# Miniprotein binders against q53ft3, part 50

Target 1, 195 residues: q53ft3
Amino acid sequence: MFGCLVAGRLVQTAAQQVAEDKFVFDLPDYESINHVVVFMLGTIPFPEGMGGSVYFSYPDSNGMPVWQLLGFVTNGKPSAIFKISGLKSGEGSQHPFGAMNIVRTPSVAQIGISVELLDSMAQQTPVGNAAVSSVDSFTQFTQKMLDNFYNFASSFAVSQAQMTPSPSEMFIPANVVLKWYENFQRRLAQNPLFW

## First folded at step 5 (miniprotein)

Design mg11
Fold by ESMFold2-Fast, scan of step 5:
Structure mg11 (fold): chain B 195 residues (1-195), chain A 86 residues (1-86)
Amino acid sequence: as target 1 above (195 residues)
Amino acid sequence: GSDEVRKQLEELIERARELFQKALELYEEGRYEEAIKTLDEAIRLYREAAEIAEKLGNPELLERVLRYMKFAVLYQILIRRKQLEE
């Protein structure tokens, strides 16, 4: 439903669903991460009147997650880029992930997406300086990442005649990857500020 | 006893969550009818869980389960709309 992009890393498109309304991406070695892009894949929209609140968490000195609200994604604004390196360490705010029993390693951060009513989201204040900087930087980053992903995925394309039978190995058709790439490119071209 | 009933409730919620997750996967694959039927089963399990939560006299747990059921219903409506648009 969602995707997560970090420069220099493979894109994540399989969020872990930890509750009916909550999805999580793991970010190992988060101290080396400056920016994170969160986006909707475009296949599964939010129900009417709902959107996603995007949270980021660091493990504190005791290994307990400290969740901070970064911003939002909605059907109308389905992607956002966040700068996480400049975030202040917050102490436990009232957040929807507080009841989740999520075990963490010291160097692993998380992006959390909580599906909420738009009216509820409008009354929440994201942490300062999390939302991203410039159109040009984001466009260049996104284009490079999409090109890298498409080239990587297409390099593994094989005909059915060349496939060996392996019931434990999963394959994604190259056409699905191309469809996602073209969809995102089209949206970026029509409105470079949709993120 | 009360602990056994609570465990049954937790198992119903977990099974419903797995079905909800499966329905989203089916939707992503364009398998709308199967996604809708899978959500029907998830909704049924949430309903059973809500009845148990009510009998336990736990209003917070009841509210949480009803919220989960509401999400399943809303996604089912969304999938039906998408199916009709195609």
Scores: ipSAE 0.014, ipTM 0.483, lowest interface PAE 7.9, mean pLDDT 72

Design mg2
Fold by ESMFold2-Fast, scan of step 5:
Structure mg2 (fold): chain B 195 residues (1-195), chain A 83 residues (1-83)
Amino acid sequence: as target 1 above (195 residues)
Amino acid sequence: DPTIEKFEKLMREARELFQKALEYYEKGDYEKALEYYQKAAELYNQAAELAKEMGNEEAYKRALRYAEFAKLYAELAKREMEK
């Protein structure tokens, strides 16, 4: 349903589903991460009236997770770029991940996605400096990320004859990646703020 | 204990059905996705009733919310079938 991209790393397209409405991506060595892209794969849309709240979590000095609301993804805005490098010393947000407040390894952060009603999401305020704030910087960054993502993902394309079964690995059709790339690039060219 | 075990079993079986429904939806098999989402919703509703009888309000609310989610995804699959 969702994908998570960090520049210079393998794209993640297999979120851990920790509840029917909650998905998590692990971000090891998070102190080296400046930006994270969260996006919908386009294969399963949200039901009408629903969207996803995007959270960032890092372990505090005691290994306890500190959750912060970064923003949202919806069918109308299926991708978002977040700057997380300034958030590591911030205070936690009100969050729906209470049952997942367990001690984590010191260097692993998480991106959490909570599927929620749009009305509920409208009542929430993201942390102030997470979203990329400049149209020009956003356009340049997004174009570079699109190019890097497509080139990187394409380098792992395999034919059906080359596939081996692995329950720990996820596969998506190359055609889905291509369709996503073309659609996103077209929309970005028409309106840099669609995302 | 037996009642708690039954609740946990219903929740686990419902989750497995919900996951299979998502897999069928990804493959474009909306008819099977709808079937499995509806089955998941029914098991979550059964779990909710059981939690209510146990007096566990948090478990009741959680199971009910998941049943509602399964129903919304079932409607999504149903709309795809009507295209």
Scores: ipSAE 0.220, ipTM 0.644, lowest interface PAE 4.3, mean pLDDT 75

Design mg3
Fold by OpenDDE base, second read of step 6:
Structure mg3 (fold): chain B 195 residues (1-195), chain A 84 residues (1-84)
Amino acid sequence: as target 1 above (195 residues)
Amino acid sequence: SEEEKKFEELVEEAREYFQEALEAYEKGDYETALKLLEKAIELYNEALELAKKLGDPELIKRVEEYIKFAEKYRKLIERAMKRS
């Protein structure tokens, strides 16, 4: 249902469902993370009248989890980018994950998504600097993401002679990926919000 | 008021049909899902007209959001039907 993306890292598409309405992604080495993208996979939408409240958790000086509301995702806004680097020294707030026994590891932060009523979400106030409003920041993140994807995809590229027969698999020519990448970069350069 | 009560009843009924539509969709019964969703949309539209009659911008906004979501589901179901 949900995906989580950090620039320079592999996309996470398997959230840990900790409750019927709560999902968690682990973010190892969170100190190096500036931005996180949370998005719907498009397989299962939110029920009518519902959306997702997105929270970030990091350990405080005592090792206790500090949760902060980053923002929201909805069927109308199926993805969001959050800046988390400035939140690492913040104080804890009330959150829907407080009663959950979630195993924590040092240096691992968490993204929590709570499926909630839209009316309830409207009453909540995200932390002020979490939402990415800077076009420049978004552009930088997108470029890193694209580079990561291209590098990852190209690492699997093989010549025709090197191909292992796999009748159950479909193959895409590497040139198609390259063309897509180039076109995407061009469009991004022209308008970072073209999508 | 009585009209406000009717509005909430319509929205609740629509929500129920919407939920049933989603359940049908999850089971792969796209035809049933679409029928149920169309009923939900009909009820939401009725609620919208009532909200307009009441002149309550908050109610209007609320139900418009519901319709927007329902329409997205309709598109989703229709696409699924085309792929099946």
Scores: ipSAE 0.018, ipTM 0.292, lowest interface PAE 6.9, mean pLDDT 80
Fold by ESMFold2-Fast, scan of step 5:
Structure mg3 (fold): chain B 195 residues (1-195), chain A 84 residues (1-84)
Amino acid sequence: as target 1 above (195 residues)
Amino acid sequence: SEEEKKFEELVEEAREYFQEALEAYEKGDYETALKLLEKAIELYNEALELAKKLGDPELIKRVEEYIKFAEKYRKLIERAMKRS
């Protein structure tokens, strides 16, 4: 139903269902994570009048989970980018995961998705406006990442005449990088979730 | 109690069928998804009758919410089948 993406890591598409309406993704080594993307796969919509509240949890100094509301995903806005850097342990407000007995691995954070009525979601306020985007913003973010990578890689491009011979060094033609960039950008424009 | 244990077992079994129904739905197997979800709702209704016999208003409310939630997905599956 849902997917979770962190830059530099494999996408997760198999959430653990911990209750009828509650789904969880594990985030190991969460201190290295700045942003998390949560999205709907597009195969199963939310029932009419419902959406998903997105929560972030980390263990406090006593090993107890602290849940914070990050934002929402809905049929109309099926993806969102959340900033989790700067969040720290403290008392969590009352949350729908509070009564749950979830087996936890120490030092692992979690993303939780609670399927709720849209009217109930409208009454809730995310922590510090952690939600930074819609699907359009995810596309923009991905485009900027592609641009940054292409520019970075291209900054190392040299003509064959400028190369110092080294048999252990590997080289990739700049044109191959450009072709990959153009292909990926085209595919992203056709379907932002093709990856 | 033994009856409270039976209630939890029924709810857990129903949830497993619900999970399998969502997996079938994800794969586009709407007929299997519907059958599995109908089985989940059947088991939730058995749990509801047991909760009523136990006279526990919290268990009754809990299972009634599960049934309503499952029924919303049943309607989604039925709509997907009509569009296929």
Scores: ipSAE 0.531, ipTM 0.831, lowest interface PAE 2.0, mean pLDDT 77

Design mg4
Fold by ESMFold2-Fast, scan of step 5:
Structure mg4 (fold): chain B 195 residues (1-195), chain A 84 residues (1-84)
Amino acid sequence: as target 1 above (195 residues)
Amino acid sequence: SEEEKKFEELVEEAREYFQEALEAYEKGDYETALKLLEKAIELYNEALELAKKLGDPELIKRVERYIKFAEKYRKLIERAMKRS
């Protein structure tokens, strides 16, 4: 139903279903992550009147998960980009006389998607700085996302000598993907919001 | 208790049918999706009766939420079938 994208990493399309209405993606080594894209695959829509609330979870000082609302995805807006770098820090409450070096600090965060009533979602307020709002930040993220997409797609490319055709499968020449990527990069350089 | 274990087993089995129903939906097999989802709802209702017998209000609320959620997807599948 859902997909999760982090620049420089393999796309995740198999969320762990932890309840009938709740799905989770693991984000290992989350300290290196600045942005996350959450999107619907387009194969299963939300039922009428429902959407998905997107949450981010990071381990607290005791290694316990703390969930924060990032935003929403709906049939009308099936993808969203979130900046999580500002959310994984407890810097404002740091003690100057030292930190504990005894407690375990796990480095795995999670993206959670909760399928909820649209009316319920409208009453909730996401954390203030999760949405990508600056053009420069959005452009940098988009370029990295395109690089990741191109690299991912190209990893499945096969040469003419390696083709094993199947009647039920469609193949796209790698050169077409490259041309689209180059055109998109050119367009993006002229106007970051052209898409 | 053994009854609490049976409740969890019913909910888990229902979830498996629910997941299979969504997989069938993705493949455009709406007839199979509907049958699997109806099986999931049947199992959730069995779990609801067991939760009532156990007298645990949290288990009752939990499975009632699952039934309502499944009913929403049943309507989604039925609409897709009509458009096929």
Scores: ipSAE 0.507, ipTM 0.810, lowest interface PAE 2.0, mean pLDDT 76
Fold by OpenDDE base, second read of step 6:
Structure mg4 (fold): chain B 195 residues (1-195), chain A 84 residues (1-84)
Amino acid sequence: as target 1 above (195 residues)
Amino acid sequence: SEEEKKFEELVEEAREYFQEALEAYEKGDYETALKLLEKAIELYNEALELAKKLGDPELIKRVERYIKFAEKYRKLIERAMKRS
């Protein structure tokens, strides 16, 4: 139902379902993470009148989880980018995931998604600065993601002479990917919110 | 207590049916999904009655959330059936 993405890391598409309405992703080495993307996979939508409250958890000085509300995802807004770097030293509560038996390891943070009524979500206040509101931060994140994709795709590039025949597979010329990348960068530079 | 154990067993069983229902939904088998989800709701309601008997407000609140969640998905599945 949900995915979690950190720049420079593999996408996570398998959340741990700790309850019917609660899902958790582990974020190892969270100290190095500035931003996280939470998104719906599109396989199962939220029921009518429901959405997802997205929480971040890190260990406090006593090693106990501190949960903070980052923001929301909905059918209408199926993805969101959150800045978590500034939250790592804050204080918070153990709710709503505090009652869950979630195994935690040092240096591992968690993203929790709680499926809730939209009306209830509207009454909640996310922590300040969690939502990527700055164009600069968004642009930087997008650029990193683009670079990551390009590097990944290009790592599979082979010359025609090096190609192994695979009739069942379709191939895209590397120059097409490059052109797309360049075009995307140009558009991003012109308007970071062009989509 | 034994009653608390029974409560957790009911909830766990309901959860399994709920999960299977969602899997069926993803496969487009809405009829099966609906049947499984109805079974889950039945079990959740049984758990709710047990929670009320125990007088534990936390258990009551928890299972009520599950029921509400399941009911919402039931409606979602029903609508999907109508559109197919």
Scores: ipSAE 0.396, ipTM 0.766, lowest interface PAE 1.1, mean pLDDT 85

Design mg5
Fold by ESMFold2-Fast, scan of step 5:
Structure mg5 (fold): chain B 195 residues (1-195), chain A 84 residues (1-84)
Amino acid sequence: as target 1 above (195 residues)
Amino acid sequence: SEEEKKFEELVEEAREYFQEALEAYEKGDYETALKLLEKAIELYNEALELAKKLGDPELIKRVERYIKFAELYRKLIERAMKRS
């Protein structure tokens, strides 16, 4: 349902579901991370009246998780970028992750997504400096994501071309991927939040 | 207690069906998604009855929340089916 992207790393699209309404992504080597992008894949929308509260958890000096509310994603706003570097020494927020067994490795943080009613989300206050307001920052991270996707897809297409085509296997010409990439970049330049 | 263990087993089984329903939805198999989600709701209702017998308000609230969420996803699946 969700994706998590850190600049310079491969995108994660396989969240661990730890409860009916709770999903987590592991962020290894989190001390080197300044920003995290959380987004909906678009394959499964939220039901009407629901959204996701986005939390960040890091281990404190004793290895105990400290959860902080970063913000929200909804069908109308399906992606958000958060600055986490300033939060690594902050105090925790009220959070729904309770007594879940979180692996508390000193270098591994987590992004948590709690699926909530929109009315419930409206009553919550994110930590003050989590959301990134800079359009340039969004553009840079989106560009890195597009570059990673394009490079991966192109490599995959070349690998498939080395094999005899199967009737049950679908192939996409590399120029179609390039055309999509160019169109996406053009749209991103016009409006960085169109996606 | 054995009853508390049975409650957790019911919730765990319901969650597995809920997960499978969302996976089926993602693949465009709305018919399968609906059937799996209905099974999850059935199991959550069994867990709710057990929670009521245990008299634990936290367990009751927890499973009521899961039922509410499953019902909202059911409406999402039903709308997708009407459009397909």
Scores: ipSAE 0.348, ipTM 0.737, lowest interface PAE 2.9, mean pLDDT 76

Design mg6
Fold by OpenDDE base, second read of step 6:
Structure mg6 (fold): chain B 195 residues (1-195), chain A 84 residues (1-84)
Amino acid sequence: as target 1 above (195 residues)
Amino acid sequence: TEDEKRFQELIREARRYFQEALKAYEEGNFEEALRLFTESLRYYEEALKIAQELGDEDLIRRVEEYMRFIEKYLRLIKREMERR
């Protein structure tokens, strides 16, 4: 149902379901993470009138998990980008994961998604610094995401001589991907909000 | 108490069927998903009765929320089945 992406890391598509309405991703080495993308896989939509509240957890000075509301995903907004680098010293708020015994490793943060009624979500206030508000931060994240995609795609590149005939599969030439990348970079440099 | 233990057991079974139902739904097995969600709902209905007998408003609210969530999935499944 959900995916989690950190720039420079592999995409996570296997959330741990800890309750009927709660899903968790583990983020190892969270100290090095600036931004996280949470997105719907498109396999299962939210039921009508429901969405997902996205939380981040890190250990406090006592080693206890502190959960903070980052924001929301919905059928109308199936993906969101969150800045987590500035949240590491924040105070915890009331959260839906507090009553759950979630096994944690000290160096591992977690992204939690709670499926909730949209009306209930509207009453919640995300932490102010979690939204990607600066053009610079957005541009940097986009650049890293693009680099990650390019590196991932290029890792599967084979020469024509190495190709195994598969008439049922379509192939995209690597030069097309590169051309797209270059064009995207140019457009991003001209207008970071072109898309 | 015995009622509390029974409640926890019912919730455990409801959760199990719910997880299996989601898996079936993701696999496109709508008939099985329908069956499994229906079983999950049955267990939640029994849990709701216990919560009502205990007079625990928080438990009642929580169970009802899960039931509403399942009911919405059932509607989605019905819609998908009609499209085939």
Scores: ipSAE 0.020, ipTM 0.302, lowest interface PAE 6.5, mean pLDDT 78
Fold by ESMFold2-Fast, scan of step 5:
Structure mg6 (fold): chain B 195 residues (1-195), chain A 84 residues (1-84)
Amino acid sequence: as target 1 above (195 residues)
Amino acid sequence: TEDEKRFQELIREARRYFQEALKAYEEGNFEEALRLFTESLRYYEEALKIAQELGDEDLIRRVEEYMRFIEKYLRLIKREMERR
């Protein structure tokens, strides 16, 4: 349902489902990460009245997770860019992952997505400075990248619907997303945008 | 050198047209996007000539990559226009 992207790393499309409504992505070597992108794959919308609360966690000195609310994704806003550099232990907010026994390695941070009622999400306050402005050059670039992805995914979904006599639901294979990201990264390795 | 200054000037103009073309494309203005991408490509073609004269493989590669991006968008625009 979801994807997680960090510049210079392989895109993740296979979240670990740790509860019926909770999904987690692992972020190794998180101290080198400035921004994280969370996005919906575009084929499976949230049920009406629902959305996703996006959390970030890292291990404290005892190896225990410290969860912080970064923001939200919804059917109307299916992608979000978060700045995680500068976040620290002790700045946590109330979060639905607190009662879970999630196994962690000491050096790995996580992105958590909790599927919640939109009304419930409206009552929560994200940590400051996590959301980024569209005037930021990184945000502009990442928005272009996400636009390219959605165009690619939509084109594939239409083709898939026309070709296959399958279930009524539409489906984008994870390998298609990975192929798009690899092709995009390869072309950008020599990209003159920053020339 | 004078060639290096001319190269930088051509790249600056090429990039300006490229950015305006992308904006027009995203707005669905395919006629304007076609015109602007074509103009951007013209500037990159002139820049490529300078890069080749300088014998700078890195500059040649980078200019060709920009030209390839433009050609991809021109193909997409043509497809969109014929679909209409």
Scores: ipSAE 0.000, ipTM 0.094, lowest interface PAE 19.0, mean pLDDT 66

Design mg7
Fold by OpenDDE base, second read of step 6:
Structure mg7 (fold): chain B 195 residues (1-195), chain A 84 residues (1-84)
Amino acid sequence: as target 1 above (195 residues)
Amino acid sequence: TEDEKRFQELIREARRYFQEALKAYEEGNFEEALRLFTESLRYYEEALKIAQELGDEDLIRRVERYMRFIEKYLRLIKREMERR
């Protein structure tokens, strides 16, 4: 039903079902993990009116599991990216997984998915820094893409004196690319969703 | 107590059938999934009776939650079967 992905690691598609409505993934060496992706496999949808609350668990200073709500997945939003690197110092709250005797090792964190009513999920408040802002992630991606394109295009820049006559080829002046880049950045800064 | 032991046994069986039902659903075997969820529900109904006899409100709520969850799957399966 669910998958879990950490960059540079194999995808996990076999969650441990600890209850009828609760699924758990183990994340070894969690201290090296910045982001985790939780997604539906597409084999089983959520039943009508239900979704998944996604939680992260790490051991506190006493070795007790601290669970924090990261966010949600639904049929309409079947995947989500969460930043977990900054959560190590957070205060734990009572959690649907708290009463469950889940075997933990000190170096292993857990992602828990609790299948809940959408109405109940709407009353829950995720930890503020866990959800990767779609806007911020998009802006960062777009900026990286633009930089990559500009760097790529500029690598082919030659002076007019260095140009080999090729009547069959069309050339775009480098200043046109630069102007495009600057205009695009300006638009992006004004409205990340300008298209 | 004997009732508590019986309750735990029923929950174990209910959960087993539930897991098998999900697997059958994933495999596209909706008829088998329907059967298995129905069996799971039967065991939860028996567990609910014990929880009610014990007067344990937390157990009652827990079992009822699972039953509602199964009922939603049953509706989903029926819809999928109608689409074929």
Scores: ipSAE 0.511, ipTM 0.837, lowest interface PAE 0.9, mean pLDDT 85
Fold by ESMFold2-Fast, scan of step 5:
Structure mg7 (fold): chain B 195 residues (1-195), chain A 84 residues (1-84)
Amino acid sequence: as target 1 above (195 residues)
Amino acid sequence: TEDEKRFQELIREARRYFQEALKAYEEGNFEEALRLFTESLRYYEEALKIAQELGDEDLIRRVERYMRFIEKYLRLIKREMERR
């Protein structure tokens, strides 16, 4: 239902379901993470009257999870970007995740999503400054990613003048798509904010 | 006890069906998703009976909440199937 993206890493789309209404993504080596994007996959919307509360957790000095509310995703706002780098030493928030019999690595954090009634979500307050200019930031990233792909792929396209059967069409070799992906991934690894 | 073990087994099966139902929905197989969500709900209904016999109000509320969520997913799938 959900996806989780960290710059320079492979996107996660298979959350661990820990309850019917609770989903978790593991974030290994979390101390190197500044931003996390949480989004809904296009195929499964929330049922009417429901949305998702997004939490971040890290292990404290005793190995116990400290949960902090980051924000929300809904059918009307299906993606959000969060800055987590400043939250790792903060106090915990009210959270719906109970004690779990989970043995965790000290360097592994989690993103938790709790599916809740919209009325319940409206009464909750996220930790300060976690949400980064929200839908606009993700929209700008997506637009820039699409522009980058189009510009890169277009450099390899063949035109009507170079083809005979389809004069009104352009063709892009399949291997150009792979080249773009590798180039974009490399650039993200070098500078996550290059976009 | 024995009832607590049965309750946990029913919850485990209910969750397995629920997870399979989400996967079927994601693949566009609404008929299979409907079947799997319905099976998940059936297991929760059996778990609810045990919670009621135990007189545990917290377990009763928890199971009823899960059943309500599944009911909402079932209504969503039925709407999607009707518009196709």
Scores: ipSAE 0.000, ipTM 0.371, lowest interface PAE 11.2, mean pLDDT 70

Design mg8
Fold by ESMFold2-Fast, scan of step 5:
Structure mg8 (fold): chain B 195 residues (1-195), chain A 84 residues (1-84)
Amino acid sequence: as target 1 above (195 residues)
Amino acid sequence: TEDEKRFQELIREARRYFQEALKAYEEGNFEEALRLFTESLRYYEEALKIAQELGDEDLIRRVERYMRFIELYLRLIKREMERR
């Protein structure tokens, strides 16, 4: 139902369902992460009156997860960008993921999504100012995502330098990737809201 | 109890069908998604009966949330199939 995106990394769309109303994404090497985007895939809305509370977890000095509320996604706002770079030394908030048997790798953080009633979500306060509502901040993140996509696609083209023809495989020419990147970047510079 | 064990078995099957249904839906295989979501809903309906007998309000609420998700998916699938 959900997707998770980090600048410089592949998008994740396969959340692990750990309870009827709870989903998690693993974030390895989380110390290098500044921003995370959480979004609904767009094919599946929340039931009326419900939304998703978004949590971030990192391992403490004992390897125990410390969960913090980042914000929310709803049918009316199906995507949100969060700044997590300042949260790694903070204290944990009260959270619904208590006492769960979650994979506890010392270098791996998690994004958790808890499906909750909108009325209950309205009573909760996210940690710090994690939610990013600025067009400028989102534009900067979008630019980094464009760079990441270009780098990934270019790397794919290089790693496929000696491709063997296969009817089950699809190949994208590098010049098409370059043209897409330049055109999209040009449009973004002219009007950041075109996206 | 035996009811608690049966509840966990039903939830496990419900989740398995739900995940398979979601994958079929995302692939555009609406006929298969319809079948799998319908099967998932059936398992959740059986789990709901046990949760009600146990009187566990938290379990009842959680099962009902997923049933609402599935019912929403079923409505979207029906609409999409009618448009194609």
Scores: ipSAE 0.000, ipTM 0.116, lowest interface PAE 18.4, mean pLDDT 67

